# VH-VL binders against Coenzyme F420 hydrogenase subunit delta (frhD), part 10

Target 1, 183 residues: Coenzyme F420 hydrogenase subunit delta (frhD), of Methanocaldococcus jannaschii (q60339)
Amino acid sequence: MNETMKAEIESQDDELFDLTPSYLKKEIMVLACGNILFADDGFSVHVIEKLNKILTDKEKQKIALVDAGAGAPQQVLTLIDENSKTKKIIVVDVIDWGIKPGEIKIIEKDELPNPKYHRLDSHDWPLAPLLREVAEKYNIEVKVVGCQAKYISEPDVYIGLSEEVEKAVDKAVEIILRELRGD

## First folded at step 21 (VH-VL; from s4 with heavy chain E62Q)

Design t1
Fold by ESMFold2, fold request of step 22:
Structure t1 (fold): chain C 183 residues (1-183), chain A 121 residues (1-121), chain B 107 residues (1-107)
Amino acid sequence: as target 1 above (183 residues)
Amino acid sequence: QVQLVQSGAEVKKPGASVKVSCKASGYTFTYYWMHWVRQAPGQGLEWMGDINPRSGGTNYDQKFQGRVTMTRDTSISTAYMELSRLRSDDTAVYYCARGYYRLWSGYFDYWGQGTTVTVSS
Amino acid sequence: DIQMTQSPSFLSASVGDRVTITCRASQGISSYLAWYQQKPEKAPKRLIYAASSLQSGVPSRFSGSGSGTEFTLTISSLQPEDFATYYCQQWNTYPYTFGQGTKLEIK
């Protein structure tokens, strides 16, 4: 269990009595995708770390900050069901959209790739069409906060953001806070 | 730096199978979706399917469902596409192409050199 | 499946000309579209992604525009090395599909 998820669970309830992941008991999920080890690919982790310090304990009763890393974000979404309290998902990630480094693109539910047109025998989907499917099935509000990366160091390890993407962390936090606090 | 190197040309009889390999280098193989696209002589490009190399999960165009199998071996950074019950209209150049990761799998930034498969009697 | 229709199928033009190739999707695909160039006996090369973003290393005479169902690739001043076949490709919805291609011949 990662530290952020463990802290959320233990501050709310006793894991031995309830096996539902803590993030599914909260109405709003901020889902960070990316790898802190690969330069700008760590953008989303910096965003949720800053949100964690800014959000009050009262706000965190309704808002889950989930660090899915590079490898687990589909698994986070597939656990959502009709009993989950999730009403809104904000996904934070880097993108390659060919816009200026550090520029933020907001993608709404209806702008995500649409899985409902698939005539495909599928066993695994990219995150965006999966997000849309889950959100439409359970009537969940969605925003993707995507930052154009300048540099992703993969496969080489480099911890730290480019100047442009570092400034974008503050922009993303501001956008997300307005979304969470009703402007 | 990024390279996709495919196996050599194949000549097959109708009813046979072919397995094309695509060896990746210059990046972390499991980070990016791998796609297979074919092109019949004088024709356009046709997407066949993709594989997530991390999970091994696949998506196939239903035109090829039941005849195509996409696999990978992460220890040697190699993707495979096998097409069975070959017909003469499966004569084509078969490409592997690297997609994107996480949010979507589309738009193909690097392509293999292509593998010509000829199906004839 | 989302059908991608390119126009024209063949185009003949002179060096220095401005040429335009259009691509129409049978359903809305937002900006989830890429353009590829393919020279004879070579693998395709990505020119444009996200409808309008130029791939690094591609000459600035290439540009893309459009969203939704209608997209355009423009070559502002045709060069001899630009004779090739051009394909659009949607990556909005599985299965991913390509246009039928536009063969550009130098007059």
Scores: ipSAE 0.703, ipTM 0.847, lowest interface PAE 1.3, mean pLDDT 88
Fold by ESMFold2, fold request of step 22:
Structure t1 (fold): chain C 183 residues (1-183), chain A 121 residues (1-121), chain B 107 residues (1-107)
Amino acid sequence: as target 1 above (183 residues)
Amino acid sequence: QVQLVQSGAEVKKPGASVKVSCKASGYTFTYYWMHWVRQAPGQGLEWMGDINPRSGGTNYDQKFQGRVTMTRDTSISTAYMELSRLRSDDTAVYYCARGYYRLWSGYFDYWGQGTTVTVSS
Amino acid sequence: DIQMTQSPSFLSASVGDRVTITCRASQGISSYLAWYQQKPEKAPKRLIYAASSLQSGVPSRFSGSGSGTEFTLTISSLQPEDFATYYCQQWNTYPYTFGQGTKLEIK
């Protein structure tokens, strides 16, 4: 388990008959996607690690920091239902938009790809249309904070961000803090 | 080097089925969506559907729903497209194409060489 | 389905000309659009993605612009190797769809 999701599960030990994941009991979710083993694909993990150190314990009562890794973010979203407390989702990821490496693009709900409305039991849609579908269904505000990657080393392991993307971590943290604090 | 290598040309009779393979190399097969696009002689490009190789989940254009099956074998990094109840207007070149991963699946950066399927009338 | 309509369907131009191909979507697709070049008997090659982003290795004489419903591909100074058919393709909404193509011939 990643460290952020491990903390969420550990807090549930005091609520023996409530199996709802604790991140769904908070009004704001910051969802990090990516893998620190593949160079710039680790961008989002560095962002939520900094947010974890900056946010107060009081703020963390309202804000869930979720490290979903490279392949699980759809699972996180599919657990949302009408009983979840989620009102805002901020997705943090790298993108390939052909802009300058380290440049941050913000994508709002109405700018996300439109989903295919026919559903299957599978968790196999791309993340962006799934995010839009969930947000529209449950009236959740959404924002994608995307950083243009310079280098994704997959399949080779390379730990560390490019200079441009490393500098973007602080920029992304500031953008997200403004959204979380209403600045 | 990312490479997509498709199976060879096929000649089929109406009513038969065809299964085209697309072997991927040079990247982690399960990270990227795989798409199938066809092109009839003298015609434009037609998207048929895609598959997420990690989950095996598919999305098909309704034109092909019920006749197309897209599968994969992750142990040999190979995607498959099967089209059944073939008609003469299924005569086309069939391409596999690699999409993007995670946030979206579109914009096809690498294409297979194409597989000609001829359905004799 | 989002219908993608290209214009013109056929274009004849001279080496050195500036060429513009237009692609119109039947509903808004933001910037989720790519352009492909296809030569006879070959697989398509991606030129542009995200409406305006140039694929690595594609000459800078190619450019893309637009968002929403109207998009253009521009070749600023046409070269003999640019003889091909050009397709736009949206990846905003399933099913993904291509324009009908623009055949570019060089005089």
Scores: ipSAE 0.659, ipTM 0.831, lowest interface PAE 1.4, mean pLDDT 88
Fold by OpenDDE, fold request of step 22:
Structure t1 (fold): chain C 183 residues (1-183), chain A 121 residues (1-121), chain B 107 residues (1-107)
Amino acid sequence: as target 1 above (183 residues)
Amino acid sequence: QVQLVQSGAEVKKPGASVKVSCKASGYTFTYYWMHWVRQAPGQGLEWMGDINPRSGGTNYDQKFQGRVTMTRDTSISTAYMELSRLRSDDTAVYYCARGYYRLWSGYFDYWGQGTTVTVSS
Amino acid sequence: DIQMTQSPSFLSASVGDRVTITCRASQGISSYLAWYQQKPEKAPKRLIYAASSLQSGVPSRFSGSGSGTEFTLTISSLQPEDFATYYCQQWNTYPYTFGQGTKLEIK
């Protein structure tokens, strides 16, 4: 299955000659990574859908909710340049960190892998080190909200979250809302 | 049920090239990074590089830059590692190993059985 | 490149012993460390990832600890099947690197 950009949940109208993606014209980007077709890999999609229902129109003026799917998050980050208005990025994804299923792990910039290899093309990096590079290069605040998966069904298609991860959706939403609202 | 099956042993002369294959099964090939690690006789493990099977993007250790080429054929879930201008010190067992996905290529959870490459005059 | 230094390189122990292997990174790698076990003529097997997370199916006598630059693999009570070579590996920064290995032999 081809991994592509799924959708922009919140966007702005682009001017005719502005090449900056609409989701990079807002101050904050919540980037959902994953695929709803593979059980808990769909965690982030549920998080941003819930956020979309909760956030006010006023809040959405400065917050972009982006569903990047399973394979497009790196592409989103590589599009960030000096013309981007993004000052904060919150990545939402499932993780395997050996913690309890449904447990939320917050990863700050300084805890991300170091992008300290000049001979490598950053476009070919995993998401985490690329995120740190972008953060440092453009002075963007970054945070990863990771949920320990219980079950990822790939290569078999299964739509639905495990009980543990489903319960974790509300926790993640709460964490992100506090981050977005400065609580 | 995840399996990585590598091609058979190779004997090469100095200056030649070798191409090792790694057939993946039991998972979505394009979801996980594929790594190559070698081990000289009686020596430790040495990371050579990785490939994102989805994009074809690669990361090589600078030690192998210019000599190593990692590719993949997604239609048959197979990764390839080609090493050129072979030297005697390239004699080793070569492993493919599955990494993680998206956030990091990270730790290796599944390994191929290894391919012995012998370089001798 | 990040250098990973294991100690000791060679260890002789008896069944039932508590053994500890240390891995030192030349710079901070947070918790992006894995431990592998390798037996002769076999591919490595992952024991620990994320510095302290036990791989599913690995006996609980194995444990990992540490963060930053100092890491430890511990076998609480050595079993006959545990005699092998052990490697640490950092996955924080490209290029990924391994320790030189620790060969654990029976005393």
Scores: ipSAE 0.877, ipTM 0.921, lowest interface PAE 0.6, mean pLDDT 93
Fold by ESMFold2, fold request of step 22:
Structure t1 (fold): chain C 183 residues (1-183), chain A 121 residues (1-121), chain B 107 residues (1-107)
Amino acid sequence: as target 1 above (183 residues)
Amino acid sequence: QVQLVQSGAEVKKPGASVKVSCKASGYTFTYYWMHWVRQAPGQGLEWMGDINPRSGGTNYDQKFQGRVTMTRDTSISTAYMELSRLRSDDTAVYYCARGYYRLWSGYFDYWGQGTTVTVSS
Amino acid sequence: DIQMTQSPSFLSASVGDRVTITCRASQGISSYLAWYQQKPEKAPKRLIYAASSLQSGVPSRFSGSGSGTEFTLTISSLQPEDFATYYCQQWNTYPYTFGQGTKLEIK
């Protein structure tokens, strides 16, 4: 085996041992939760689409924009371990907090629900308590950027945001940019 | 419209098991947590546990761990709660209740009509 | 477990009265609290969630307030249909727990 082949074999071995998802190799994760097919449930997708156009390629080397969908956003968090590069997680979602439609509520780590149960057989906890558990375990900074929905059309398909929630997209983008850029 | 329809009343002897069903309609069953809450005669409400219908993952109050099993069948949008080794103090009305979507699971917006389980010697 | 204690357990009042029910948590629960109304032989009905937000279709005479460990349900002017048992419930920490209930009776 010559020097070139030996280097290729060693490189292949390193790739085999590094099965870490690419979003865990970046220091900041913006996690979008929701389904664009269900009216205001698409809020977070619009937010990350705007961020994708605004962030520079250099910024994207440190920032992962993750579209987790509506079904299993917990799976994104369950893969975090001590080897992950994640230092900050910003979750973007709609909420039902009973405030005015389009209003944004920021929920920080100490305001998240804190379930007592740790190491449950399945970590299928709701997203917010799971986020708190992961953040405390791995010393990760967290924020939830939640927008009060006006209308979620589930189970019916309706593409498009309400006027109030559409206006909130720009507000959420500005809040997130300040967090990402240290303003 | 969202509806939760539970199975009928049961009379059981101590030591038996009971399985209560809760059929959901009017929404996407797998998007919302399902909870089970019971109420003994003349008593308050007691949370027993919940299930994520998408994954089948459960959380039980420690009081019921080892005796309770919560399951679901997503093909018929139905949740189940089975309580084993019944005692007379398990006599109660058992409710299913729909939790919230995604960020948290608590605060129950729709409730089943209740299933009376009587455990008597 | 987080113990939820309601005060009073029993309350006698007249139609038109202003009524206040207090719920105290043994540990801080932020605003992760809901209020339910239950009439005899019926399932509970959610009135308030997130400590202060009215469920759609609930009359504005109902209001909730509080954060942390102290919470209040207020009915500003009792109606005949408001005579029921009221429960607070925390959804901050597993296991979720209810207060023992406050039975509101007609004087």
Scores: ipSAE 0.646, ipTM 0.831, lowest interface PAE 1.6, mean pLDDT 88

Design t1
Fold by OpenDDE, look of step 21:
Structure t1 (fold): chain C 183 residues (1-183), chain A 121 residues (1-121), chain B 107 residues (1-107)
Amino acid sequence: as target 1 above (183 residues)
Amino acid sequence: QVQLVQSGAEVKKPGASVKVSCKASGYTFTYYWMHWVRQAPGQGLEWMGDINPRSGGTNYDQKFQGRVTMTRDTSISTAYMELSRLRSDDTAVYYCARGYYRLWSGYFDYWGQGTTVTVSS
Amino acid sequence: DIQMTQSPSFLSASVGDRVTITCRASQGISSYLAWYQQKPEKAPKRLIYAASSLQSGVPSRFSGSGSGTEFTLTISSLQPEDFATYYCQQWNTYPYTFGQGTKLEIK
């Protein structure tokens, strides 16, 4: 199955000469990583869908919700430059950390792997090192909200979350909302 | 089930090149990083590098920089490791190993059976 | 590069013993450490990841602990099938590196 870049970019009015994507014109980015086709790998998609329903229009002026799918988060991050308005990135993803299914782990920038890569093409980097580098280079606050998966169906297609991860969606939403609202 | 099946044993002369293959099955090949690790006789494990099968991007240990080339054929879910300018100290068992995906490429969950490469005059 | 130093390199123990293997990193690697078991003429097998997370299917007598620069693999009660070589591996920073290994032998 081709990792289709399902980047739902909230199309704001791109000024004709501004090459900066609309989602990089906002102060905060919530970046969902995963694929809904593979059971719990779709966790982040459900999180951002709920966030989209909860956030006010006023809040959405400052917050971009980005569904990067399974393979496109690096592409999003590599577009960040000195012209980006992004000051905070919250990554939402499933993790395998050996904790209980549905348990949420917050990973701060300093807890991410070190980006000591010599390769010029950052598209070839894992997401975590790339996040760390972007954070340091552009002074962006980075947090990863990770949920321990119970079941990832890959390569078999299964749409739906495990019970544990489904319950964790609301918890993640609450965590992220507090982060977004400064509570 | 996830399987990594490597090519057969190789005997090479110094200065020659060797290309080892690793055929993956039971999962989406482009989703997971593929790593190569070698082990000289009676020695420990040595990480050589990895490849993102999706993009073809590679990361090599500097020790092997200029001599190692990692590639993949996505159409047959096969990773390749070529080592050139072989010397006697390249004699080892070479493993492919599946890494993680997306967030990081670390900790290897599945391994190939290994390929013995012998370099002798 | 991050150097991983295991201690001891060789360990002799008896069935039923508590065994502890230490791995030290030359710099902080957070919890990005894995432990592998390797038997002769076999590929390594992952035991622990994320410093303390037990791999599915691995007996509960195995445990991992530590963070930063010091890590420990513990076998609470050694079984006959546990005699093997053990390796730690950091995945915090490229290049990934392994410890030199600990060979666990029957006393």
Scores: ipSAE 0.770, ipTM 0.884, lowest interface PAE 0.8, mean pLDDT 92
Fold by OpenDDE, fold request of step 22:
Structure t1 (fold): chain C 183 residues (1-183), chain A 121 residues (1-121), chain B 107 residues (1-107)
Amino acid sequence: as target 1 above (183 residues)
Amino acid sequence: QVQLVQSGAEVKKPGASVKVSCKASGYTFTYYWMHWVRQAPGQGLEWMGDINPRSGGTNYDQKFQGRVTMTRDTSISTAYMELSRLRSDDTAVYYCARGYYRLWSGYFDYWGQGTTVTVSS
Amino acid sequence: DIQMTQSPSFLSASVGDRVTITCRASQGISSYLAWYQQKPEKAPKRLIYAASSLQSGVPSRFSGSGSGTEFTLTISSLQPEDFATYYCQQWNTYPYTFGQGTKLEIK
């Protein structure tokens, strides 16, 4: 068996065992965090839905839209490794920063909390420190697009955004589109 | 209304263990990080650690590593802090405090009433 | 660990006075700072978060400012109920740490 055939078999075997999620095979990941069941906590879901309608098929080849819900964003980030093609992560979430409801705050990687507590299981980390760690470890550009919530209904289920946050969806989409398109 | 109700005062001997409970109500227990902070008599506040009630993942101050165990029972929205190998300088009021969610465990918006733990011979 | 240093540790003031408490971090913590008020035999109460955001229900005479390593809590006009101990707390990096506290007493 010639060296070329061995290389082809090895390459096929590598493809066969590629367990990398499809959304990590794209250069950009927009990661929505939140739960639509709790009013403004669903902000990110609406942002992603709107982005999905606006982005072209060509753009979607490069951009992954991921709904991580309220409890799974750490799981998504922990799957990032040296085989991931992700170069940029845009996190979309609601925040309580004491600013006006519906106001958008952009947080850069360097403004995120510092990951100084190392554990084998990174699921034990808050999202922001984990984002910073992933950014630094794998040279990924990270931005958080946060919207100040007006009302989070938890523990009561309420589907729907406050007026202020609903209006902020378009603003966030615009911000993210500019970021995605390099404007 | 958010409430954190802690267990009653404890008196322990050196070398013993103490387990303090914190029952949460008025919010989704698994949505917010729970922190433990203690305060020795006449002293300042000292962060001990936190737990993600959803996953059970914990972060401890290194000072308490090996002696502290934070757990939760989601079925009754209760967080627990166990401190072992007690010594006199562990005498303090212990607080549970609700942190933020998802992005960071962050600042504490609600506090339990505190549990006095006295360690004496 | 990030050390939080408050100044002063003790402060005597009169009703109506403007009071300023400073908190310094041993390293940059961005705006991830909170201020708490604690009265005797009570749990701490959050006053300020995100360095300058006033907690709902807290009087407007309280304000926070600063970023990076230098932070201040200001009470514009001290009221009788404001005599207490105040703590800053960073939530940028594990382990979270508090300042040593500032006891504000009546002059």
Scores: ipSAE 0.839, ipTM 0.906, lowest interface PAE 0.7, mean pLDDT 93

